VH-VL binders against q8ixk2r445to577. Designs and how they scored, part 272

Target 1, 133 residues: q8ixk2r445to577
Amino acid sequence: FFGMLQNKGLTDYCFDYNPPDENQIVGHQVILYLCHGMGQNQFFEYTSQKEIRYNTHQPEGCIAVEAGMDTLIMHLCEETAPENQKFILQEDGSLFHEQSKKCVQAARKESSDSFVPLLRDCTNSDHQKWFFK
Below, E stands for the ipSAE of ESMFold2; O stands for the ipSAE of OpenDDE; V2 stands for 0.75 times the mean of E and O plus 0.25 times the DockQ between their complexes.

## First folded at step 14 (VH-VL)

Design u13 (framework fv_axatilimab; at its last look DockQ between E and O 0.90; V2 from the best seeds 0.75)
Fold by ESMFold2, look of step 15:
Structure u13 (fold): chain C 133 residues (1-133), chain A 120 residues (1-120), chain B 107 residues (1-107)
Amino acid sequence: as target 1 above (133 residues)
Amino acid sequence: EVTLKESGPALVKPTQTLTLTCTFSGFSLSTFGMSVGWIRQPPGKALEWLAHIYWEDEKYYNPSLKNRLTISKDTSKNQVVLTMTNMDPVDTATYYCAHKLYPGRAFDIWGQGTMVTVSS
Amino acid sequence: DIQMTQSPSSLSASVGDRVTITCLASQGIKYYLAWYQQKPGKAPKLLIYGASRLQSGVPSRFSGSGSGTDYTLTISSLQPEDFATYYCQQHNSYPWTFGGGTKVEIK
């Protein structure tokens, strides 16, 4: 799968990554922003290794969640996907994080006027459903 | 189809507490993503943001007025209420409530505004 | 606090003119920028959100652009009903702040 990773429950919100420095893509949080398809900030690949890869820009990054955290942070991709970078995009659209056993949900970033993807206990909410467009 | 209407006194005396109510029609205050803000505009002057409340009940205030302001929701009455203590003549303004669809969006629906005059 | 500086404070233009209004933020606001139109005695009306997204029901002659600290509202062909005051607003950081306004008068 390749394209804009869109939330089913929200109107026009997609995964977005806009690091402050194009040469330092590691360590910043993934956000949700208005889907626009312009530039490279909103294009991701879901790989056979169950990675969500930011690969339309170099160097390539893979979305990870560090142990005990709920935020989606950019790490460098590795030849073999680490466990904290593995997500299962299920047939019903849920996005399951294997290591934490939680699902990705749209939520408001604390102290901010932004949506972000966060890990939450899995439910059947459309705010936990995602698809590529 | 969402509409907002502000209600409250047109005239208050210095030191009194102002209570303004924003009543929604056509939308629920529990709707995921939505939020409501209060903005004022002194006659002939620029707009000033006062306070904001999200559907999660998270609240934010303009720091210059924080100790004077309280914002709250009553979902059963579909109302957002702003209180402002210790009114002063410099607080004379038109007060607006405004709706926002989602974080990252803007104030897409405004009430008509209510003019509040503060004088002795 | 993020200061929003609008330019010009007022302008006079003819029907059909291209009008450009600028808004400068004192620090980066990452596209959390809106434009509003306000007519005398009325509440503001949203024109542009997300710096460049046209609000539903707003004529296509209105457009927004910019990034970082520099943002622009353009009216491609001014119409008589566009006589109003225009405000920018940032919502990147609390407190949210508005520009001082730009009054557009038809010559």
Scores: ipSAE 0.674, ipTM 0.875, lowest interface PAE 1.0, mean pLDDT 91
Fold by ESMFold2-Fast, scan of step 14:
Parts: C-alpha cells; structure tokens; sequence
Structure u13 (fold): chain C 133 residues (1-133), chain A 120 residues (1-120), chain B 107 residues (1-107)
C-alpha cells in the first residue's frame, strides 16, 4: 500500500510530515493535516516489513514510537526494521503498534491547534481506523 | 444547524469583572473535535483573539491579557463562559463567541456579538 | 507573537474587477491561515481555511494561495455583495492573531 494515509473518523485529514528544518529530517513528530491530494509531505508507503515509510526526503524516514512514549516520531529506516518501527495494518483499518500493543488514534497535539496520531488503547473508534487513498 | 449566542451586561464600570456566556445549539462540546473561542473587536478596529476551549477541556488564553481571563464550559447546558477581570475603557468592544470544527480548521460559525461598553 | 501584516489597508474597486489582498506573517505559519469577510454591524464570515480551502457555501470567485509567510486572497470578479472588510488569521501558534483588515470599497 502507498499514498495518502487518511483517518476514517476525520473528514479530509492525512498523515503529514513537514519538519521545521529541511536539513534535519528525523526526530520530529508526525502530524495530521488537511489532505491536499498532491503526495509530497503526505505520501507514505506501507512496506512488507510493516514499516510506515516516508521517502519524499533523503535519507528515507520510518515512523517509530519510543518505549514508554505515545508519539509517532520520524526515525531513519534500518536495513532490518526494529520492533519500534513495526505497525500492523489490520483488516478493520486499525494500525496496531506491535511492540506496545496499542493502536494509532487521531488526537489533538498538546499546546497546538493540530491533530496528531498517538498510541492509545485499542478500541472500535473510527478515529483509530486508517486507509490509503 | 449550529448556532451560538452571546449574553452579558452591556455596561461595565472600570475595575469590575465582566462575565459573558455563549449559549449554543447544534453540537456538543463533549464531541470529538469540537471547540469554542472568544474574539473581540473594538469599534472601528481589528479582531483580537481572547481565549479558546477544546472538547477535552484544554484551555488557551491570549498572553497580552494574562491573569485576567478565565474560560470554562458546561457541557450539559451547552454553554461556554468567559470572565475578564479589572475592566478598563480600552476593553470596550463587541465580543463574539465562535465554533470551530477540528484543529487545523477555522472559526466557521459565529455568534451575532454582544457590545460591552466600559465607562464610569 | 506572530504579527500579521495585511496589505493594502483599503482599496477601491468596481464590479467585475480582480481584487488581490495579501497577508505577511512575521514567522512561517505552515498553511494555518484563514480568511474572513465582515460587513458593517455583522459578525465575520469564514471564506477560506487551510490557506486555500473554500468554505462550503462560499462562491468560487474567492480563492486563497500562498505558503510559508506570504498568503493571498483573490476575488476573481468582484460582485456588489463583496464590498466588505477582509481579515486574515493565523492559528499555527498561540496567541492566534488577525491581520489589520482590508476594506474593499466601491469605486
């Protein structure tokens, strides 16, 4: 799968990665923003290694969640995907983070008027359902 | 249909506290993604954002009015209340409450506004 | 605070004219920019959100563009009901700030 990764419960919001410094691609939080349909900063690839890959910039980035944290951060992709970079896209649209046993959910970013994907206990909420378009 | 209406005193004396109530219909402030803000506009001047409250009860205030503003919600009554302490004649303005659907979007539905005059 | 400088502060135009209004932010605002229309004695009306997204019910002659710090509202063919004051607003960072307004007057 590849394309714009959208939330079922939020009309017109896509995974979005737009780091403040183009010279340092990793270390920043993934956000959710209004879908523009043009790819670029909203274009992601779901790989056979269960990675959510961002290849618009070089070096390529892979979404990760650090142990004990709930935010999705861009890290460098590794030759063998580490456990913190593995997400299982389930048949119901849930995006299950295997290492933490939690699901990716749309939520508001603290101190911001922005949505972000965060790890939360798994539910049947449409805000935890994702699809590529 | 979403509607909002402001209510409060039309005249306030200097040093007094202003309390404004925004009563709304057509949405619940417990619903994911909903939020309400307060904006004011002095006669003939530009819009100024005052405060905002989100469905999860997080609150934000304009720092230029530090320590003077309090925003709260009563979800069961469909109301958002703004209080502003130590009123001054420069606070004379039309006060609006406005609905915003989802972070990242803008104020889509506004109340009609309530004029507050601060005078001795 | 992010300062929003709106230009021009006023302009005179005729029905059918193309009108352009600009907003310059003192810092990058990442498309967190809205445009509002306000008629005398009335509350503002949302026209554009996300810098370029037309609010439902707003005529297609209104369009928004821009990125980074520089944003533009365009009215492609001015109609009689478009004579009003226009405001931009950023909400990328707190406090949210509005431009000073642009008054579009009949020529």
Amino acid sequence: as target 1 above (133 residues)
Amino acid sequence: EVTLKESGPALVKPTQTLTLTCTFSGFSLSTFGMSVGWIRQPPGKALEWLAHIYWEDEKYYNPSLKNRLTISKDTSKNQVVLTMTNMDPVDTATYYCAHKLYPGRAFDIWGQGTMVTVSS
Amino acid sequence: DIQMTQSPSSLSASVGDRVTITCLASQGIKYYLAWYQQKPGKAPKLLIYGASRLQSGVPSRFSGSGSGTDYTLTISSLQPEDFATYYCQQHNSYPWTFGGGTKVEIK
Scores: ipSAE 0.791, ipTM 0.911, lowest interface PAE 0.7, mean pLDDT 92
Fold by OpenDDE, look of step 15:
Structure u13 (fold): chain C 133 residues (1-133), chain A 120 residues (1-120), chain B 107 residues (1-107)
Amino acid sequence: as target 1 above (133 residues)
Amino acid sequence: EVTLKESGPALVKPTQTLTLTCTFSGFSLSTFGMSVGWIRQPPGKALEWLAHIYWEDEKYYNPSLKNRLTISKDTSKNQVVLTMTNMDPVDTATYYCAHKLYPGRAFDIWGQGTMVTVSS
Amino acid sequence: DIQMTQSPSSLSASVGDRVTITCLASQGIKYYLAWYQQKPGKAPKLLIYGASRLQSGVPSRFSGSGSGTDYTLTISSLQPEDFATYYCQQHNSYPWTFGGGTKVEIK
């Protein structure tokens, strides 16, 4: 699967990554923003290694969850996907992070007027449902 | 249909406290993503953001006025209240409350505004 | 605070003219930019959100573009009802701030 990764509960909100420096694409938080369909910052790929790849730049970035954190951070992809970069996109639309055993949920980012994907206990909420468009 | 309406005194004396109420319909501040803000506009001047409150009761204030401002919500009444202490003639303006759908969006529906004059 | 510099402060135009208004942010606001139209004695009306998204019910002659610090509102063909004051607003970071406004007047 590839394209815009859109939330079911939040109409027209998609995974978005916009690093301040295009030459330094790692280490920043993935956010949710209005789906625009222009590719680039909103183009992601779900791979056979269970990675969510950001394929707009080389080297490629992969979404990871750092130890003790609930935010999705961009790391470099590796030849073999590390455990903290493995996600399962379920048939019901839930996005499950294997290592933390939590689901990705749309939530408001503190101290900002923005949504972000955060790890939360898995529920049946549409805010935890995602699909590629 | 979303609607908002501001209510409060049209005249306030210097040093007094202004209390404005925003009564709205068509949405609830118990709903995920919903928020309401206050914006004012002195006669013939630009708009100025004052305060904002989200559905989870998180509040933000303009730092230039934050020590004077308090925003609160009563979800059961569909109301947001703004208080502003130590009013001064410079605070004379039309005060608006406005609805905002989701973080990342803008103020899509506004009240008609209420003119507040500060004068002795 | 993020300062929004709007230009021009005023302009005169005729019906049918192409009108362009610019908003410059003192720092990057990452598309958290809205455009409003305000007529005398009325509340502002949302035209554009997310820098380029047309609000429902707004005529297609209105469009928004830009990125980073530079944003533009364009009216492709000015209509009689478009004579008003326009404001940009950022909500990338608190405090949220508006531009100084652009008054579009009849030539």
Scores: ipSAE 0.713, ipTM 0.903, lowest interface PAE 0.8, mean pLDDT 95
ESMFold2 (binder alone), look of step 15: mean pLDDT 93; pTM 0.955

Design u14 (framework fv_axatilimab)
Fold by ESMFold2-Fast, scan of step 14:
Structure u14 (fold): chain C 133 residues (1-133), chain A 120 residues (1-120), chain B 107 residues (1-107)
Amino acid sequence: as target 1 above (133 residues)
Amino acid sequence: EVTLKESGPALVKPTQTLTLTCTFSGFSLSTFGMGVGWIRQPPGKALEWLAHIFWEDEKYYNPSLKNRLTISKDTSKNQVVLTMTNMDPVDTATYYCAHKLYPGRAFDIWGQGTMVTVSS
Amino acid sequence: DIQMTQSPSSLSASVGDRVTITCLASQGIKYYLAWYQQKPGKAPKLLIYGASRLQSGVPSRFSGSGSGTDYTLTISSLQPEDFATYYCQQHNSYPWTFGGGTKVEIK
């Protein structure tokens, strides 16, 4: 799957990764922002190995959740995907992080006027439902 | 239809505390994504953001005024209240409350504004 | 604080003119920018959010563009009802800040 990863419960919000500079492409949080349809910082690839890849910049980034954290961070992709980089997109649209047993949910970013994807206990909320556009 | 209306005193003496109430309709401030902010504008000058309250009751203040400002909501009354302590003539301005649907969007619906004059 | 500088502070134009107003941020604001129109004695009206998204009900002659620190509001063919003061606002970082305004006056 390729495309903009959009939230079902939020009209026109997409996964977005816009690092502060080209020399530090990884290590920052993924956010949710208004879908612009131009690809670039909102274009993601969902792979057969259950990775969410960001290929707009080199080296390739893969979304990960660090141990004990609930935020989605851009890491370097590995030849074999580590467990913290695996997300299962389920039939109901939930995005399940198997290592933590939690689901990705839209939430307000602390100290920011933006939404972010965070790990939360799985519910039937539309704010935990995602699809590629 | 979303509507907001500001209310409060038109005249305030220096050193007094200002209390402004924003009464709204057409949305609930308990609904996911909703927020209400306060913005002021001195006569002939630019807009200045004062404070914002989100649906989960998180509050943000302009740091230059933070020790003087308190924002609160009463979801059952559809009201947001702003208090500002130690008023000074320089605080003379039109005060607006405004609705914002989601984080990342802008103030889409504004109240008419209420003029507050600070004078002895 | 992020400083928002609008240029020009005022301009004179005629009906039918193309008008461009610029807004410069003191640091990158990642498209967290809105444009408002304010007529004398009235509350501001949202024109554009997300740097380039036209608010519902706003005429298509208004458009926004830009990225990073540099943003513009364009009115492709100025109409009599467009004579007003225009403000940009960033909300990428707290405190949210407005530009100083650009007054569009009749020539």
Scores: ipSAE 0.721, ipTM 0.897, lowest interface PAE 1.0, mean pLDDT 92

Design u15 (framework fv_axatilimab)
Fold by ESMFold2-Fast, scan of step 14:
Structure u15 (fold): chain C 133 residues (1-133), chain A 120 residues (1-120), chain B 107 residues (1-107)
Amino acid sequence: as target 1 above (133 residues)
Amino acid sequence: EVTLKESGPALVKPTQTLTLTCTFSGFSLSTFGMGVGWIRQPPGKALEWLAHIHWEDEKYYNPSLKNRLTISKDTSKNQVVLTMTNMDPVDTATYYCAHKLYPGRAFDIWGQGTMVTVSS
Amino acid sequence: DIQMTQSPSSLSASVGDRVTITCLASQGIKYYLAWYQQKPGKAPKLLIYGASRLQSGVPSRFSGSGSGTDYTLTISSLQPEDFATYYCQQHNSYPWTFGGGTKVEIK
């Protein structure tokens, strides 16, 4: 699977990564923004290792959640995916983070006019359903 | 169809407090993604954003005016209220309330605006 | 605060002309940009959001483009009803800020 990773509940919102410095692609939070179809900051690949890869810039980034946190941040990809970078895209569209046993949900970002993907207890909400477009 | 209408006094004396009410229909401010903001425009000048409130009761204010502004909602009445303290002649403007669907989108439906003149 | 500079401040054009209005942000705004049309004595009307998305009901002669700090609103074939002032707005960061406006006058 590759392309724009779109939310079922937030119609027209996609995973978006637009780091302020293109030479330093790690350490920043993934957000949700209007799907623009231009690739670039919204182009992701779901791999056989259950990674969500950001392939627009070199070096490639992989989405991760650090222990005790609920935010999705960009880290460097590794040859063998670490547990904090593994997300199971299930048949029903839920995106399950294996290490935390939580699901990725489209949510309001505090202090910002932005949606963000956050880890939350798994529910059958459309805000926890994702698909590639 | 979403509609909004501003109401409040047309004339305010310097140092007084202004209270404006936005009454709306066609949506509920308890519905996921819904928000209402206030924007003003002095005669012949550009638009200035004042404050915003959304469905989770989170409130945002223009920092230059934050000490003077309070925004609140009453979801049962479909109203959003803006209060601005210590009015000054430079605050003379048309005040608008506007609907915004979802964080990251723009103000898609505006009220007609209410003119507030600050004069002795 | 992010400053939004519009150019030109005013322009005159004939019906059928292509009109381009530019909006420059003092820092990158990541496509968090909207365009509004305001006719004399009326409230602003949303034309474009997300830098390039046409609001429902807005004529297709209006289009938005740009990235980073530089954005443009284009009217491909100016009509008499397009006499108005146009404003850009960034909503990438608080406070949300508007440009100074561009007044389009039909010759």
Scores: ipSAE 0.397, ipTM 0.813, lowest interface PAE 2.7, mean pLDDT 89

Design u16 (framework fv_axatilimab)
Fold by ESMFold2-Fast, scan of step 14:
Structure u16 (fold): chain C 133 residues (1-133), chain A 120 residues (1-120), chain B 107 residues (1-107)
Amino acid sequence: as target 1 above (133 residues)
Amino acid sequence: EVTLKESGPALVKPTQTLTLTCTFSGFSLSTFGMGVGWIRQPPGKALEWLAHIYYEDEKYYNPSLKNRLTISKDTSKNQVVLTMTNMDPVDTATYYCAHKLYPGRAFDIWGQGTMVTVSS
Amino acid sequence: DIQMTQSPSSLSASVGDRVTITCLASQGIKYYLAWYQQKPGKAPKLLIYGASRLQSGVPSRFSGSGSGTDYTLTISSLQPEDFATYYCQQHNSYPWTFGGGTKVEIK
């Protein structure tokens, strides 16, 4: 799958990667912003290795969660995906981070004027359901 | 429909504390993502953002004024209160409260504004 | 703080004219931009959010475009009710900041 990764509960919001420093594209938090339909910073690829890739810039970025953290951050992709970069997109739309056993939820955490995808206990909430458009 | 209305004193003396109340209807500040902000406009000047409060009691302030500003909410009364200390004549402005549906959106519904004059 | 510079500060136009107002940010604001219309003695009215999304109930003659630091509000065919002051606002980073305003006056 590839495209805009959109939230079912927040129907206007998509995964978005807009780092403050364009010369340093990795290490920043992934956010949720209004879907603009122009690809670019909102264009992601879901791979057979269960990575969520950001291919707009080279080198390619892969979404990861550090141990003990709940925020999704951009890392460099590797030839073999490390466990912290693997997300299982399930048939019900849940995005399951197997290493932590938690689900990605559209949420608010003290930050910029955006929602953020955070790891939370898995529930049947539409805020935890995602699809590519 | 969403409505907001500001209330408070029309005249404040220098050094006094201003307390403004925003009373609203048509939404709840317990609703996921919801927020209310305060914006002011001195006569004939541009808009200036003051503070914002989100549904989980998360608060943001304009850093140039943060030592003077406090924003709070009472969800049971459908009110947001802004307090500004040490008022000065340069703080004379129309003060607005405004609704924001979600982070990332804009101020979609505004109160009518309340004029506050700071003079001795 | 992110500075928002609007150009022009004022303009005179006639009904039916195409009006373009520009907003320049001192750094990239990543589509976190809104446009407001304010008539004398009244509160601002939201026209556009997310740089290009038309607010419900706003006439289609209004449009927003831009990216990075440069954003534009266009009124394709000015109507009598459009004479007002227009403000852009960035909300990419705190403090949220407004432009100085553009007053659209009758020619």
Scores: ipSAE 0.694, ipTM 0.894, lowest interface PAE 1.2, mean pLDDT 91

Design u17 (framework fv_axatilimab; at its last look DockQ between E and O 0.93; V2 from the best seeds 0.68)
Fold by OpenDDE, look of step 15:
Structure u17 (fold): chain C 133 residues (1-133), chain A 120 residues (1-120), chain B 107 residues (1-107)
Amino acid sequence: as target 1 above (133 residues)
Amino acid sequence: EVTLKESGPALVKPTQTLTLTCTFSGFSLSTFGMGVGWIRQPPGKALEWLAHIYFEDEKYYNPSLKNRLTISKDTSKNQVVLTMTNMDPVDTATYYCAHKLYPGRAFDIWGQGTMVTVSS
Amino acid sequence: DIQMTQSPSSLSASVGDRVTITCLASQGIKYYLAWYQQKPGKAPKLLIYGASRLQSGVPSRFSGSGSGTDYTLTISSLQPEDFATYYCQQHNSYPWTFGGGTKVEIK
């Protein structure tokens, strides 16, 4: 699967990554933004290694969750996907993070006028449902 | 249909506190992502953002007003209240409340505005 | 604070003209940019959000573009009802700020 990764409950919001420096793409938080399908910021790929790749730059970035955190951060992809970069996009649309055993949920980011994907206990909320478009 | 209406005094004396109420319909501040903001406009001048309150009761203020502002919500009444202390003639303006559906979006529906004059 | 420099402050145009208004932010605002139209004695009306998204019910002659610090509102063919004052607004960071406005007057 590839394209825009859109939230079901939060209509017209997609995974978005816009690093301050286009030449240094790692270390920043993935956010949710209005789906526009333009540029490179909203193109993601779900791979056979269970990675969510930001496949617009070289080297390629992969979404990771750092220890003790609930935010999705861009890391470099590895030849073998590390455990903290493995997600399961389930049939019901839930996006499950294997290592934390939590689900990715659309949430409002504090101190900003933005939404972000955060790890939360898995529920049946549409805010935890995602699909590629 | 979303509607908002501002209410409060049209005239305030210097040093007094202004209290404005925004009564709205067509949406609820219990809804995820929802927010209401206050914006003012002095006669013949540009718009100025004052404050914003989100559905989870998180509040933001324009620091230029030096902590003179307080924003609150009563979800059960579909109201947002703005208080502004120590009013001065320079605060004379039309005050608007406006609806903002989600973070990342803009103020899509506005009240008609209420003119507030500060004068002795 | 992020300063929004809007230009021009005023312009005269005729019906049918292409009108362009520019908003320059003092720092990058990452598409958190809206455009409003305001007529005398009325509340502002949202035209564009997310820098380039047309608000529902707004005529297609209005369009928004830009990125980083530079944003533009374009009216492809000015209509009689388009004579008004236009404002840009950023909400990338607090405090949210508006441009100084652009008054579009009849030539």
Scores: ipSAE 0.617, ipTM 0.882, lowest interface PAE 1.0, mean pLDDT 95
Fold by ESMFold2, look of step 15:
Structure u17 (fold): chain C 133 residues (1-133), chain A 120 residues (1-120), chain B 107 residues (1-107)
Amino acid sequence: as target 1 above (133 residues)
Amino acid sequence: EVTLKESGPALVKPTQTLTLTCTFSGFSLSTFGMGVGWIRQPPGKALEWLAHIYFEDEKYYNPSLKNRLTISKDTSKNQVVLTMTNMDPVDTATYYCAHKLYPGRAFDIWGQGTMVTVSS
Amino acid sequence: DIQMTQSPSSLSASVGDRVTITCLASQGIKYYLAWYQQKPGKAPKLLIYGASRLQSGVPSRFSGSGSGTDYTLTISSLQPEDFATYYCQQHNSYPWTFGGGTKVEIK
């Protein structure tokens, strides 16, 4: 499972990670951006440990949600995936965050002209459905 | 098909309040992703962004005009209203409303514009 | 505020020429950049969004490129109907700002 992670409800919007410093990939928020497939910002791997990895450069990053937050941020991957880094990509396309019991949804980032993935109560909305291409 | 049309007075005296209405069809501001903005253009000059309202009712204003501007929507009437207080002759411009499909996209459909002249 | 410096302010070119218009942002704008065409007495028309994405219905002779602070609009083979003023616009940061415009005149 690798490629661009796209939202069903927002055709042509993909997970995107563009850290301000290529050598400090930890702690920044994942966004949604127009799918282009150029560069390394939009390639992610979904692993057997249920991680969403940004593995373009070393060290590798894994998407996480910190306690009490709803934003998807980059942490370092670990040998065994921590619970806050585990996401279940279900057959219906929902992306379920096990620890929080919430689903990843596209939403507009506050104070910005951008979409971002955020945790929300799970629904049947197409804005909570995702697929790799 | 998406269309927008601006309406309001063509002539306003200094210090008066301008109210402009953008009436649109082919979309609803309650629909996920959509937004409407206001842009003006003084005669022979560049475009200037004024305000924007998003589908979740979040509103943003040009800071140089923020204390003078109010943007609101009436989703049931397919309207967005801009109010600008304390008009001055320098505010003479063509005023446009424009549609934006999603955050991250641009103003893809514009109204024809309405010319507002501010003079005694 | 992010200042958009657009150059040149005007140009004249012949039909068939390749024309390039530049926008420089005072800070990085992460591809939140659009290009518009405006003819006298008309509303602006969107040409390019996302710095390089061609708007539906716009002729393929128009293209956009750039990153960071430097962005360009290119018309690969100028046509008589391309007489207009062109504007760039950033929407990375509020307030959203436009360049000063480039008037393109066909000779």
Scores: ipSAE 0.581, ipTM 0.867, lowest interface PAE 1.6, mean pLDDT 91
Fold by ESMFold2-Fast, scan of step 14:
Structure u17 (fold): chain C 133 residues (1-133), chain A 120 residues (1-120), chain B 107 residues (1-107)
Amino acid sequence: as target 1 above (133 residues)
Amino acid sequence: EVTLKESGPALVKPTQTLTLTCTFSGFSLSTFGMGVGWIRQPPGKALEWLAHIYFEDEKYYNPSLKNRLTISKDTSKNQVVLTMTNMDPVDTATYYCAHKLYPGRAFDIWGQGTMVTVSS
Amino acid sequence: DIQMTQSPSSLSASVGDRVTITCLASQGIKYYLAWYQQKPGKAPKLLIYGASRLQSGVPSRFSGSGSGTDYTLTISSLQPEDFATYYCQQHNSYPWTFGGGTKVEIK
């Protein structure tokens, strides 16, 4: 499925990819911003390989978490998804990062004026529940 | 229900340090996402953002003020303090503190402002 | 830093008029834009955040639109209490910056 990936606990916040340099599609942190419904920087696809793809730009990006980090970064998609790009969207809305065994949580870390999705120990918090709209 | 009020000296001499206190009620700056910023407005001119502090003591400053600014909070007193060193007559302005509910939102509730005049 | 240019710097209007104020950013700001109203001697009041979202308690005659670098504030039917100075603000990038203001005066 595809669409805006929205947080249950932060009612109006969606996954957003807003790189400061429009000529560099990968390498920057994914953030959470007010859901605007206009696609583009908030339009993501959840694939059968458990990827979260940003496919409104070329080359196509895939969300990844680097070893030892807790931030979600945009990387280039690969034909076979590497483990650091696999997220399991569970029935309860939890978004489980397979390689780290942590869950994606709406949080704050040094960044632009935005929330950020971060890897945290899995809890039953609404800040760890996500759905496509 | 959220209220903020600025306090500090009305007159400052050139080269002195200005200290302004923002005292607030109706929220806690330990609340997830909350922040308080400082904005100034010289007489008859536009608004200028100075600094912002978020709930986990994360701080941002306007770099144009050449590291003259320090922002801090005292969560137990419901206060945010701004200091600005080496005051100059061009720093004469009304200084506001303002509440921001979450990152990505705007300054939704403002203090009344405190006028600071810098002169000898 | 991002420069915010407001047009016009001032305008004269009558009660009931449709008023449009424009804000142009020197680079894309991705809907990180707010509009404030300021009356003489008073603090600014938030009208619009996220480029198009009406702040609670603000009359529906106020609306915001735009994308990329171009944003507008519209007052669909100007009321006596709307004569004020309006400011846009971007907060996509530090430092956060305000426009120069647009003064809406009685015609």
Scores: ipSAE 0.766, ipTM 0.910, lowest interface PAE 0.9, mean pLDDT 92
ESMFold2 (binder alone), look of step 15: mean pLDDT 92; pTM 0.949

